# VH-VL binders against b7kms5: the designs that were tried, part 276

Target 1, 80 residues: b7kms5
Amino acid sequence: DTFETVRNTIRIESEVDESLRQLCHEERITKETWLEAAYLYLCEKPEELAQVIQLAQERLSQRKAIADYKRAKTMQERFL
Below, E stands for the ipSAE of ESMFold2; O stands for the ipSAE of OpenDDE; V2 stands for 0.75 times the mean of E and O plus 0.25 times the DockQ between their complexes.

## First folded at step 17 (VH-VL)

Design k_6 (framework fv_pozelimab; at its last look DockQ between E and O 0.67; V2 from the best seeds 0.49)
Fold by OpenDDE, look of step 17:
Structure k_6 (fold): chain C 80 residues (1-80), chain A 121 residues (1-121), chain B 107 residues (1-107)
Amino acid sequence: as target 1 above (80 residues)
Amino acid sequence: QVQLQESGPGLVKPSETLSLTCTVSGDSVSSSYWTWIRQPPGKGLEWIGYIYYSGSSYYNPSLKSRATISVDTSKNQFSLKLSSVTAADTAVYYCARTDFYSGELVPFDYWGQGTLVTVSS
Amino acid sequence: AIQMTQSPSSLSASVGDRVTITCRASQGIRNDLGWYQQKPGKAPKLLIYAASSLQKGVPSRFAGRGSGTDFTLTISSLQPEDFATYYCLQYYKYPWTFGQGTKVEIK
């Protein structure tokens, strides 16, 4: 079997990334194939997919809030 | 990808107000700091100031009394007004983006092509 | 304002040469230093940020070093497309300020 793949850069929260890395190592899979499999699984589970989307939206909101705070702080530190 | 484009009059009379607009595409103006920079012909670069989507702005003290930067999130644009212009304000004016990666600033990773503004009677 | 002094103001070099440009800050700016390349009639282009971080898409022949007050931009092997004017930028304190520029010309 051959698959056409595309390059992606994914930034994951450090604790989540570490846990995922450990899981993939234990199960002898890769983060890439995990993400593919998880997405395909959820595509057939609309209720579970909705839950994951909600969680993802919450996490995105949190990321944005933290990012805005950090940006503001960084810029503020440059005042004389 | 992110693109910036300056627009506005290329000729301004002395004592009048220079007005420029930067149109941003490929990115929301709500996600970065947006900056104006100018360069007199054959000279170096001068930082004018920045604005964030919240309205927070800061200006070079050399221009603070005359410079105003504004942002219009609905149009994905930000603008520069420079009052009481003189021949010394003749320059190519650039808009640029300052981004933030992993807790660190990345100044001016994207630029507009620049627009020449000549102050002449 | 923090003054940024580049040296030299201009230099002549040949393709394949190693080129080094220096930038000195009038006070410590930690690693908040950027390098930009500008060609005639074009906007500047970011090469290096945080003193030594290479911007995406920039060739590896460009390297930035330094911290505090003394910084260097090195082009390990000058290419035809590298003839341009280079500027350093400090963004440690407002107002952000540029060096006066270094013009790299063909010998």
Scores: ipSAE 0.340, ipTM 0.810, lowest interface PAE 1.0, mean pLDDT 93
Fold by ESMFold2, look of step 17:
Structure k_6 (fold): chain C 80 residues (1-80), chain A 121 residues (1-121), chain B 107 residues (1-107)
Amino acid sequence: as target 1 above (80 residues)
Amino acid sequence: QVQLQESGPGLVKPSETLSLTCTVSGDSVSSSYWTWIRQPPGKGLEWIGYIYYSGSSYYNPSLKSRATISVDTSKNQFSLKLSSVTAADTAVYYCARTDFYSGELVPFDYWGQGTLVTVSS
Amino acid sequence: AIQMTQSPSSLSASVGDRVTITCRASQGIRNDLGWYQQKPGKAPKLLIYAASSLQKGVPSRFAGRGSGTDFTLTISSLQPEDFATYYCLQYYKYPWTFGQGTKVEIK
């Protein structure tokens, strides 16, 4: 049986990561198996998947806005 | 691959306005900070100023408010206008990008090829 | 504005030489210092940012050091393609300013 895997690095908000780490520890699973299971589960639930996608889009937009704000602040601090 | 290319007249008469356009490919003008830099023949480099696509800009005081930089997001371009030019404004003009790598400011990581503008009667 | 003074203004060197170029700021600029290489008729090319960070695609023989007011660019083993003019840039405070340049010529 050959389950091929791909090694990836992802960045997760620290409070979400802490909560997920605690859950995985308590359930004796790993983050990667949790992510795989969550995706496979949602693929069979179109309305729940749509809600997750909407939340992901909102979080992506917020992370971009925060990054733009930090970059603007960095450029602003260079005024005399 | 990010590419920048300057365009505009190579000869400008004294007292007129120098007008240049930088066309950006491989990146969006709305994602980075954009700069004009000039170099008189055989001399060093002078920073003119920058713009962020939303209109935030700053100009070198040495240009005495003669410089204006603008962005056209629909054409993926940004432009320089320098008013009331004299022979002292004869230079190679470069456009350049300033970006951030993992939150770290990286100045002028890509440059256009440069365009010579001569101010002469 | 913050003045950037490079030394030497020019130097002659042979392939394989270790060369060092100095850049001094008129006031502290933290590590907001870039190094650029320019060959005749070409645009400058970014070598180093943040005083010591090597830009992608730049050979590891280029190294930047320093913080505050005193900075150096070192080429550990000069290659034929390294004969060029080198500029430092401070980007700590507006207006951003370049040093006057250091011309590295074939001996």
Scores: ipSAE 0.520, ipTM 0.860, lowest interface PAE 1.4, mean pLDDT 92
ESMFold2 (binder alone), look of step 17: mean pLDDT 92; pTM 0.946

Design k_7 (framework fv_pozelimab; at its last look DockQ between E and O 0.71; V2 from the best seeds 0.63)
Fold by ESMFold2, look of step 17:
Order: structure tokens, then sequence, then C-alpha cells
Structure k_7 (fold): chain C 80 residues (1-80), chain A 121 residues (1-121), chain B 107 residues (1-107)
């Protein structure tokens, strides 16, 4: 069909990805159509969108903190 | 694209303090580890130390506690001060980045062009 | 401090030659070994990290091998732009230390 698409790469935590893959398989949809549908659905629901954004901000902060912690440990292990 | 640029006086008198600044563009000083490395003319490379913006640091004992590295996040810069210099401190000074590619440590993946500092009366 | 010894200190080679440079550590450093290329008047450039991982933009004719104490950098077919001085770096334990360098010159 005539849908213009953009190829992107994303990184998802493995437990979330596993659950999402299972859901998509059971519902016979793809991850990309699920993501598009979820966003389009939330666009019409400002309060629900705000809750999703809040969760996304919390997850982003947690992922950065975990990465910083791992990197600091890697640098610290190189002392005697 | 990440770029590093050293700046500072090219001539320093013995016993004084050598002071250099590295200006970072295309990256934030708060997102990586930052280092100084020096190379006496015609000789090899010596790692001076590193700093992480929030306080973790290391200084090569060969410099006998004379080196201090600091970060200025508001200017996106980091600096080297080396006190009590002698002719043995004459070298090209490089700033460089230590980063992580998918959590794999990558040493000195970007360098400044280097600046010669001569210690002379 | 861990000492890094490169061999040879210099070599003379022709375009198209296969060149091998060796780096030996005074103790085991796992695979925490980098290779750098430096041309006169220029800063060093990262070629290889983690003993064998090729930095982005570095030609595939460069290959790193080894672990523990013995490491090699190989240039499979020397090009005119490869005439330079090469340094290894251990980053296993502080202070991080470079080898003394290997100068690759035109025959």
Amino acid sequence: as target 1 above (80 residues)
Amino acid sequence: QVQLQESGPGLVKPSETLSLTCTVSGDSVSSSYWTWIRQPPGKGLEWIGYIYYSGSSYYNPSLKSRATISVDTSKNQFSLKLSSVTAADTAVYYCARVDFYDEELVPFDYWGQGTLVTVSS
Amino acid sequence: AIQMTQSPSSLSASVGDRVTITCRASQGIRNDLGWYQQKPGKAPKLLIYAASSLQKGVPSRFAGRGSGTDFTLTISSLQPEDFATYYCLQYYKYPWTFGQGTKVEIK
C-alpha cells in the first residue's frame, strides 16, 4: 500500500520485549502495528497519555542510572 | 561529531603551574570520562589521569600529586593544572575521551589535536 | 605499573606487504588492549579496542589478536597512508600505560 514508513532501531528491556512479543504473537499483530495503534489511541486521551509519559520518564531515568552504575563499577575495578 | 580542542599558554616558567583547558563539542562533559595524556617531543605517550564530572578521578602517581583535573559543566570544558613544573614537563598535551560502546569500555576514542607546552626560563 | 613492550621498535616495509607488530604485557591484562596510529604532528587515532574490536571507520586490513600478555596488530596489505608510528595501550589496571611505539617506514 501507500504508507510511507521509516526504519528505526529501538532497545527494549528483555522482559518487556518477551512479554510484548508474546502478546503480538497471540493477537496476530506486529510490534510496529501495536506501537502505532497504542500511540494513536493515546492521542485522543490526554489524561492517559500523561500517565504513559510519566512512566516513560521514570523508565528513562532508571535506565540511565543503571548504565551510570555499571560504567562506574567498570572504571573502579581497575584499581589495584 | 565529537571534537576536542586544547587551549592554554604554550610557554610556562619553571616552578609555576601549567594550566590547560579542553573544550568539548558534539558531546556533554557530563556523559563520559575525560582524560589528559602527554607526549614529550620525539618520545612516547604518558596517561595523566581521568575525571568523571560528579567526582570520580584518578591521577598517575608518576606526577607526584602535582596534577589536578577539573570539569566546568557550564562551559562544557575540562581542565588540567600541573604544579611546580620543570623542563621534564615539556610535552605535547592531549585531551581525550574515555567512553562506552554498548557498555564496553573504549579508551581514548577521540583526541584533541594537542598543544605543545614548553617549560623554559 | 604494568609495562608494555612493543616489538619491533621500527620496521621498513613496502606497499602491499603484510606487517605484524607485537605487544607484550608484564602481567595478564585480559583483552584490555588498544592500538593507536600516530602520524607526525598529529594526535594518535584509535584503531582497535578490546584487543580485536575494530573502531568505526578503520579499514578492515587492520586486525588485532591476542589476550593475556601477548598481542599483535596486523596490517594485511600495507597502504601508503599506513606509514606511521603504532602504540599499544593496556587499560586493565591504573595507571594505564602505552608501549614505546613501533615506527613503520617506507622501504
Scores: ipSAE 0.581, ipTM 0.880, lowest interface PAE 0.9, mean pLDDT 92
Fold by OpenDDE, look of step 17:
Structure k_7 (fold): chain C 80 residues (1-80), chain A 121 residues (1-121), chain B 107 residues (1-107)
Amino acid sequence: as target 1 above (80 residues)
Amino acid sequence: QVQLQESGPGLVKPSETLSLTCTVSGDSVSSSYWTWIRQPPGKGLEWIGYIYYSGSSYYNPSLKSRATISVDTSKNQFSLKLSSVTAADTAVYYCARVDFYDEELVPFDYWGQGTLVTVSS
Amino acid sequence: AIQMTQSPSSLSASVGDRVTITCRASQGIRNDLGWYQQKPGKAPKLLIYAASSLQKGVPSRFAGRGSGTDFTLTISSLQPEDFATYYCLQYYKYPWTFGQGTKVEIK
């Protein structure tokens, strides 16, 4: 089968990104193919997928908290 | 696609309270700053104030004593109340979004179409 | 409040012309300057933020430059759809304030 690709811009936490880059380099794969493979693997592992989703939700919550803080700080700086 | 839409009475009597609501679609009011801006007919733009979904708000000092902005996350709306209106408050009122691109503040990247509010006896 | 002064208040130009609009702040605002386009009966549209960053979907013929107190919006080749009123906005310090606007009219 043939497939088409879609360009995406994703932001990854720097420590995770560095670790992932290192892994991909060692295994001679790309972050893109890693993400594809990981997702496809998890699609066949419902319990593991649920765990990953839970972790992802926690990380999202943390990102939101950080983002809110940064935004608030930016807005507060306009009072100075 | 983010869309904003103002709604409320187009006519208000002097000394009464102007009340408008902005309905947001295509984006959650959560995690964003939302603002009101007005423009008297044939004149320039005046920033009224903003609100964050957490309730934090700030107003233009020129309107602070009369302006109140509120947010309703359950309805994905935010509102403006302007008390003790006079003819000087006749204007097109816009709601808009304040966003952040890569931690860079981006004021008013999306606007409502605006709604004319006329203060008249 | 920081005062924003635009110049000129109005100008006449032809399609294809290079148009430059200036905005001066009463005090330094670093690069916290936005440019907006407004057509009659319509809401303003964001063109430039952070003095020189082009908003998505805005044609490359629009360019913002400047920092501190003096800023410019340039339209390299004026198109028919560019006839409108343009506003600068400072958001460096509260209250955020707009320039008085520059109307670009057909010559």
Scores: ipSAE 0.633, ipTM 0.911, lowest interface PAE 0.6, mean pLDDT 95
ESMFold2 (binder alone), look of step 17: mean pLDDT 93; pTM 0.948

Design k_8 (framework fv_pozelimab; at its last look DockQ between E and O 0.80; V2 from the best seeds 0.00; counts 0 for: pae E 2.6 > 2)
Fold by OpenDDE, look of step 17:
Structure k_8 (fold): chain C 80 residues (1-80), chain A 121 residues (1-121), chain B 107 residues (1-107)
Amino acid sequence: as target 1 above (80 residues)
Amino acid sequence: QVQLQESGPGLVKPSETLSLTCTVSGDSVSSSYWTWIRQPPGKGLEWIGYIYYSGSSYYNPSLKSRATISVDTSKNQFSLKLSSVTAADTAVYYCARSDFYDEELVPFDYWGQGTLVTVSS
Amino acid sequence: AIQMTQSPSSLSASVGDRVTITCRASQGIRNDLGWYQQKPGKAPKLLIYAASSLQKGVPSRFAGRGSGTDFTLTISSLQPEDFATYYCLQYYKYPWTFGQGTKVEIK
């Protein structure tokens, strides 16, 4: 089997990235193949997928909050 | 793609209040800084002020006493009111967006087409 | 307010020419400098932000350089569509302020 790959630039929270890196290293896989495998696995697990989506939405919300804070701070610095 | 469109009266009498609305499409107003900028005919650009969706706003000191910017997230719009206008307020008024790309501030990456407001008796 | 002074106010050039526009700030603004292009009857268009970062979709013939007080916009090879008025913007401190503009005209 052959497949085409697409280059992606993703940003992962540092602690999660480190943990994932360590796991991948120990298992001699890559973060890319782990993500692919995890997604494919979850596609066959609708309840688990829903849980992951919920968690992802929560994390996204947190990211947005942090981003908003940083942006606000950046804008506020211009008053000084 | 983000699009901005100004709307409002093109003619305002002296001492009255200029009122414009910017309608944003292709993006939510909930995560950017929304700005008004004006340009008198044949002249340069003047920053009026901005508003964030939270309601936080700041104005050019030159116009602070007269300018009010508001946001309506439900309509995906933000507005400008400029009170006590004079002929000096005659200009093309632009609404624009400032955003962040990779945590870098990018000022005015999208603009409306602008709307001419003439102050005349 | 920080004053932005562009030079020249206008210039005449031909297609293919290298064009350089300068902008000087009355005080240090780090790299919080943007460049905009405006054609008659149109809204300004962002070319460069953060002094040297090319906005997406902008041709590579446009380049911004500088930091602190002195900045330059360079068009390496002027194209017909580049005849316009160019403005610098400082957004380091409020109020944000524009340069007076540089009109690039056909020689």
Scores: ipSAE 0.587, ipTM 0.870, lowest interface PAE 0.7, mean pLDDT 95
Fold by ESMFold2, look of step 17:
Structure k_8 (fold): chain C 80 residues (1-80), chain A 121 residues (1-121), chain B 107 residues (1-107)
Amino acid sequence: as target 1 above (80 residues)
Amino acid sequence: QVQLQESGPGLVKPSETLSLTCTVSGDSVSSSYWTWIRQPPGKGLEWIGYIYYSGSSYYNPSLKSRATISVDTSKNQFSLKLSSVTAADTAVYYCARSDFYDEELVPFDYWGQGTLVTVSS
Amino acid sequence: AIQMTQSPSSLSASVGDRVTITCRASQGIRNDLGWYQQKPGKAPKLLIYAASSLQKGVPSRFAGRGSGTDFTLTISSLQPEDFATYYCLQYYKYPWTFGQGTKVEIK
């Protein structure tokens, strides 16, 4: 009677997540349905999808750089 | 699945250079911290040193003057060279990975199978 | 270098026994302690990191405790596959150092 779903977890920057939670609350929807709708909508709009992909790539690079810095610091603290 | 495999000569003559290579699969040599560890027959484990692919490295002071670790990113490998070997360098040599899980350091979560290197004439 | 001393050097035990191994550091190492299991002819296997965090796939009968200088590894009910040599590792400061090992043998 219902379509099959998959459980997964994601990690979202705290400020973005808070804003998204507030939006979902105001619109009486869930994060899950918002994500599904956003993806399905963008799939029909190639130029807008490309812009979202570019932003996602920039955010991924930023998160990686922060992680690399923290890891290097952790290894360097073991001197002395 | 991450897998490490040591390779190199099993017999090395005294005063020569021991040379070993660790081939990494299921992970990139550029994404973790790579270590050589050895174990003389019937004895405990000795940390030799580590390398990060960008060339950052540290060696056990007891071996630093003789040991060099290097990375070959194109072959996804890292290597150990130990110069001026003696019978005291006879050991099983292991390569190992250290990595981060949720930004917490996890030491030597994967090991190679080990390779015995005997120093003898 | 930070010296790691294990006790006992060896012990004999029966299947089902509770086994405790101690590791003592020559200076404080916070919780930067790992425990490894090694069977003859095999590479060591990580059991516990950060003194008490169980590595993925390791049975819950293994437990680590301690902080600072005094650490223990406990096997709550020894199984046939647990007869091995166990090593602690400090990774607080370079050079990283292992304890001398504790051999757990069948009685």
Scores: ipSAE 0.297, ipTM 0.782, lowest interface PAE 2.6, mean pLDDT 91
ESMFold2 (binder alone), look of step 17: mean pLDDT 93; pTM 0.948

Design k_9 (framework fv_pozelimab; at its last look DockQ between E and O 0.78; V2 from the best seeds 0.00; counts 0 for: pae E 4.8 > 2)
Fold by OpenDDE, look of step 17:
Structure k_9 (fold): chain C 80 residues (1-80), chain A 121 residues (1-121), chain B 107 residues (1-107)
Amino acid sequence: as target 1 above (80 residues)
Amino acid sequence: QVQLQESGPGLVKPSETLSLTCTVSGDSVSSSYWTWIRQPPGKGLEWIGYIYYSGSSYYNPSLKSRATISVDTSKNQFSLKLSSVTAADTAVYYCARADFYDEELVPFDYWGQGTLVTVSS
Amino acid sequence: AIQMTQSPSSLSASVGDRVTITCRASQGIRNDLGWYQQKPGKAPKLLIYAASSLQKGVPSRFAGRGSGTDFTLTISSLQPEDFATYYCLQYYKYPWTFGQGTKVEIK
């Protein structure tokens, strides 16, 4: 078997990243293989997948709100 | 690929209002800071102002009394109006995007091709 | 408004030359400085932001340095496509202001 991988950059919230890193270390796996496995598992679990998607949407909304605030602040500081 | 395109009359009479529209594709105007910049023939660049999707706009003090920038999210466009124009307002007008990479402000990473507006009787 | 002064206003150079353009701000602007390249009849193109960050797709021969009031743009080995006018931009305080430009001409 041959695997072809795609390089990408993933930004994870710091507390989640630390927790995930710890888990991967304990289980002797990588974040990449964990993500692959988790996705494949969820593909076979439609109800669980729907729950994860909903959670992901909520987290995305929070990220956008925080980012929007930070940008606004950055732009406002240029009046000082 | 983000693309910006200016449109509007290339000739405006003195004392009238210059009106331009920038059409954005490949990105939503519901993000970033959409900017107008102008360049008189053979001269340097002047920042006019910007608008955010929320309606927040800020202008160069040199033009604040005459400049109005607006955004139309439904058309994915933003516009510039400059009132009481004189020959000094003859310039190539550019629309551009100021955005953020992560938390770092990146000014004017994408530009329109520019449109010449001549103020003449 | 913060004044941006570029030097020189123009210079002549040959392909392969090392070219340095300077920009001085009338007051401290931290690292909120951008560099742009403009060719005749074209819109400016972003080269450097945050004083030293290379914009994606820009050749590595371009380098920005400096902080505070003094900044430099360096082209390590001038290429034929590099003959253009270059502008610095401060976006530290409103109004955002450009330098007057530096025209890099072929010798």
Scores: ipSAE 0.601, ipTM 0.882, lowest interface PAE 0.6, mean pLDDT 95
Fold by ESMFold2, look of step 17:
Structure k_9 (fold): chain C 80 residues (1-80), chain A 121 residues (1-121), chain B 107 residues (1-107)
Amino acid sequence: as target 1 above (80 residues)
Amino acid sequence: QVQLQESGPGLVKPSETLSLTCTVSGDSVSSSYWTWIRQPPGKGLEWIGYIYYSGSSYYNPSLKSRATISVDTSKNQFSLKLSSVTAADTAVYYCARADFYDEELVPFDYWGQGTLVTVSS
Amino acid sequence: AIQMTQSPSSLSASVGDRVTITCRASQGIRNDLGWYQQKPGKAPKLLIYAASSLQKGVPSRFAGRGSGTDFTLTISSLQPEDFATYYCLQYYKYPWTFGQGTKVEIK
């Protein structure tokens, strides 16, 4: 039996990443194993999964708003 | 996968209005900068202008008085109207997308196939 | 408007050759420069953006260099599919403008 993996890249907000990195170091785990464990745990918990999804949607909206602001500034600066 | 396709009449009479539509699939017209670019036969490329889905638009100063770009979110399309055309407006017209990748502006990463519009009496 | 001048206007080359195309802006454009490839009857295809960033799916034999006013596109080993016309684009200030093109032909 083999445990096949897929390489992925993600971007994480810096303060969250710092906290997650510290947690993983202290618990002697990796970000990848933490992510896998969190997802597998939530798959069995419909109400908890829904809460995580809601938080993810809120964070996505926040990240989009920040990106929209930066993008608008970038396009505005190109006018003379 | 993002795809753009131009449509409209291939022949337009002088002094009339050229009208083209770009149909977008694999992306929402509500998220990017939608652009028209043209190329006279055997010549280079000329940027016409763009529209951002909220209705903000910008036009090449040489064409501002004659060009109008609009978006139809219900059909996922955007359009070009160019008024008072002459033989000088004969060109292949392209629709294109400008967008951000990793917060870096990427100009015209997707293009339509192009449609030839001939202005002739 | 910012004028973009390409050189040479055309060149002849053989498969395997190293080809360099130059684009010069009439004023500084930082790194807001794109390179496009166009084959007859086809739409342009984005190769390089931000002067040196390789677009997804573009072979690594294409490389962009430069900033400010002087830019180059280099094809390290010309392939049969690379015979085309190449355009630079400045997108620093409106109106965005293309260079006049460089035709790369079979020798």
Scores: ipSAE 0.128, ipTM 0.722, lowest interface PAE 4.8, mean pLDDT 90
ESMFold2 (binder alone), look of step 17: mean pLDDT 91; pTM 0.940

Design n_1 (framework fv_miptenalimab; at its last look DockQ between E and O 0.87; V2 from the best seeds 0.68)
Fold by ESMFold2, look of step 17:
Structure n_1 (fold): chain C 80 residues (1-80), chain A 124 residues (1-124), chain B 107 residues (1-107)
Amino acid sequence: as target 1 above (80 residues)
Amino acid sequence: QVTLVESGGGVVQPGRSLRLSCAFSGFSLSTRGVGVGWIRQAPGKGLEWVALIYWDDDKRYNPALKSRFTISRDNSKNTLYLQMNSLRAEDTAVYFCAHRTYSFDKWTSFFDYWGQGTTVTVSS
Amino acid sequence: DIQMTQSPSFLSASVGDRVSITCKASQGIRSYLAWYQQKPGKAPKLLIYAASTLQSGVPDRFSGSGSGTDFTLTISSLQPEDFATYYCQQFNTWPLTFGQGTKLEIK
């Protein structure tokens, strides 16, 4: 049986990405295997997964608010 | 089949200690995703979660009991323990151990098999 | 802590009735909820997990619904063996907590 994989592009805040990159380098793992391991581990402890989801929802909301602000600022600058 | 059997209950005076045992079969606590919990039920009252131990020896406690109760295990005997110190009258209850598992595609865990319980009575 | 509040605390019903028991969480718990049945002098028995998934070996007259904060256990046609106390439990947030129980008495 072969493990089918999917290639994706994701965007991560620069400070978080730098910290994650350093961890993966030091542990001699890839970002992909870290993501898979983290998800699988949390699925085995759903009680902890719920807290990760809460944080993810807050970060998503913050990213959307920042994106809306930047879009409004860009339109304002176009008409100055 | 999965079975859990509690033992070590009895009548004790306030301030004393007891150690409960949970002997289990039909599963291994070293299997990833598996855990065992302790739940208690005071006479005429509802269920109260006490503690949980995971396959990797990670442990979680009811904060109200954490200073007095300790969960541990002996995988070579398929047994886990609940050490209860400084017992109080309100610790009088039937103590159950229960097998914990999880659902990968439902993202939840649950207690699917329970022992029949052991009774602890704290009275003078 | 997440408080789980069941309603009603006591319920009398006749064989054949359709019965519903509700469970309300003080905060959102998604679908991380289980239902248990406990008969006098016995250990609890798992009926439903993930709010609506029926455990193997449980009669299909039992069903669960809801998400977020409001959940319902339904027994579609009450049988004499359904006399018991029913508990909900959340697995969303530490500490794990149970509802106070609903005692179902058959008239």
Scores: ipSAE 0.487, ipTM 0.856, lowest interface PAE 2.0, mean pLDDT 91
Fold by OpenDDE, look of step 17:
Structure n_1 (fold): chain C 80 residues (1-80), chain A 124 residues (1-124), chain B 107 residues (1-107)
Amino acid sequence: as target 1 above (80 residues)
Amino acid sequence: QVTLVESGGGVVQPGRSLRLSCAFSGFSLSTRGVGVGWIRQAPGKGLEWVALIYWDDDKRYNPALKSRFTISRDNSKNTLYLQMNSLRAEDTAVYFCAHRTYSFDKWTSFFDYWGQGTTVTVSS
Amino acid sequence: DIQMTQSPSFLSASVGDRVSITCKASQGIRSYLAWYQQKPGKAPKLLIYAASTLQSGVPDRFSGSGSGTDFTLTISSLQPEDFATYYCQQFNTWPLTFGQGTKLEIK
């Protein structure tokens, strides 16, 4: 088997990223291999995967809400 | 050929305990991605999920039954168990064990093989 | 818990008929739904998983459709051996739950 990789830019919430980095450091793994392993593991437990997807959707909605708020605030400041 | 055979059912009084067994062949519960679960069916009623055990010994329970029921396995014997304590009349049912697997491309699980069930009757 | 509601609970049909059984989830379950067939005194048999994928060995007269909250099991041309009780089950949320069942009887 070959492990051809693709480069991705992933933005992670700062507190989550710090915690994940600490975990990966302690366990001598990388965020990349952790992500791969976590996904594959969850694929084998789709019942749990479904829960993670729900949480991910909620987090995405929160990100969008925050982004919208920031944009609105910026626009408001421009007209004041 | 996957086969599951339940045993251990019988007639018991309320408050008593009973342990069911499920002997299976054609697969190993040590195989990654494999699960085995218990599903019960009261007389003339529908199906109710009881518990599930994964290949890594991770367990899931019906919350209504978790305090009284325990799922376990013996991989060396290819046997699944269900320890039932403090039995009640409403626990009367046929208890099935079922092989659980998943589809990688569909990201979902299913019970693809079932035993014929063992009958548990709780009555005074 | 996610409630799975099947309709109808009872269905009478004749050999050769096209029949449909519906399953409604109390909340979105994506496509994480399976259909089972159970005959009296027998264990359930898997027919469909992932809402629409036919289990190996199951006749292609069986089909599943739907996503989200509404699902349908269809038998295109009812055969004598198809008279049984059918159950839907969701795999989206713990605890796993089944529909109450649909008994398909001969008219």
Scores: ipSAE 0.743, ipTM 0.923, lowest interface PAE 0.6, mean pLDDT 95
ESMFold2 (binder alone), look of step 17: mean pLDDT 94; pTM 0.961

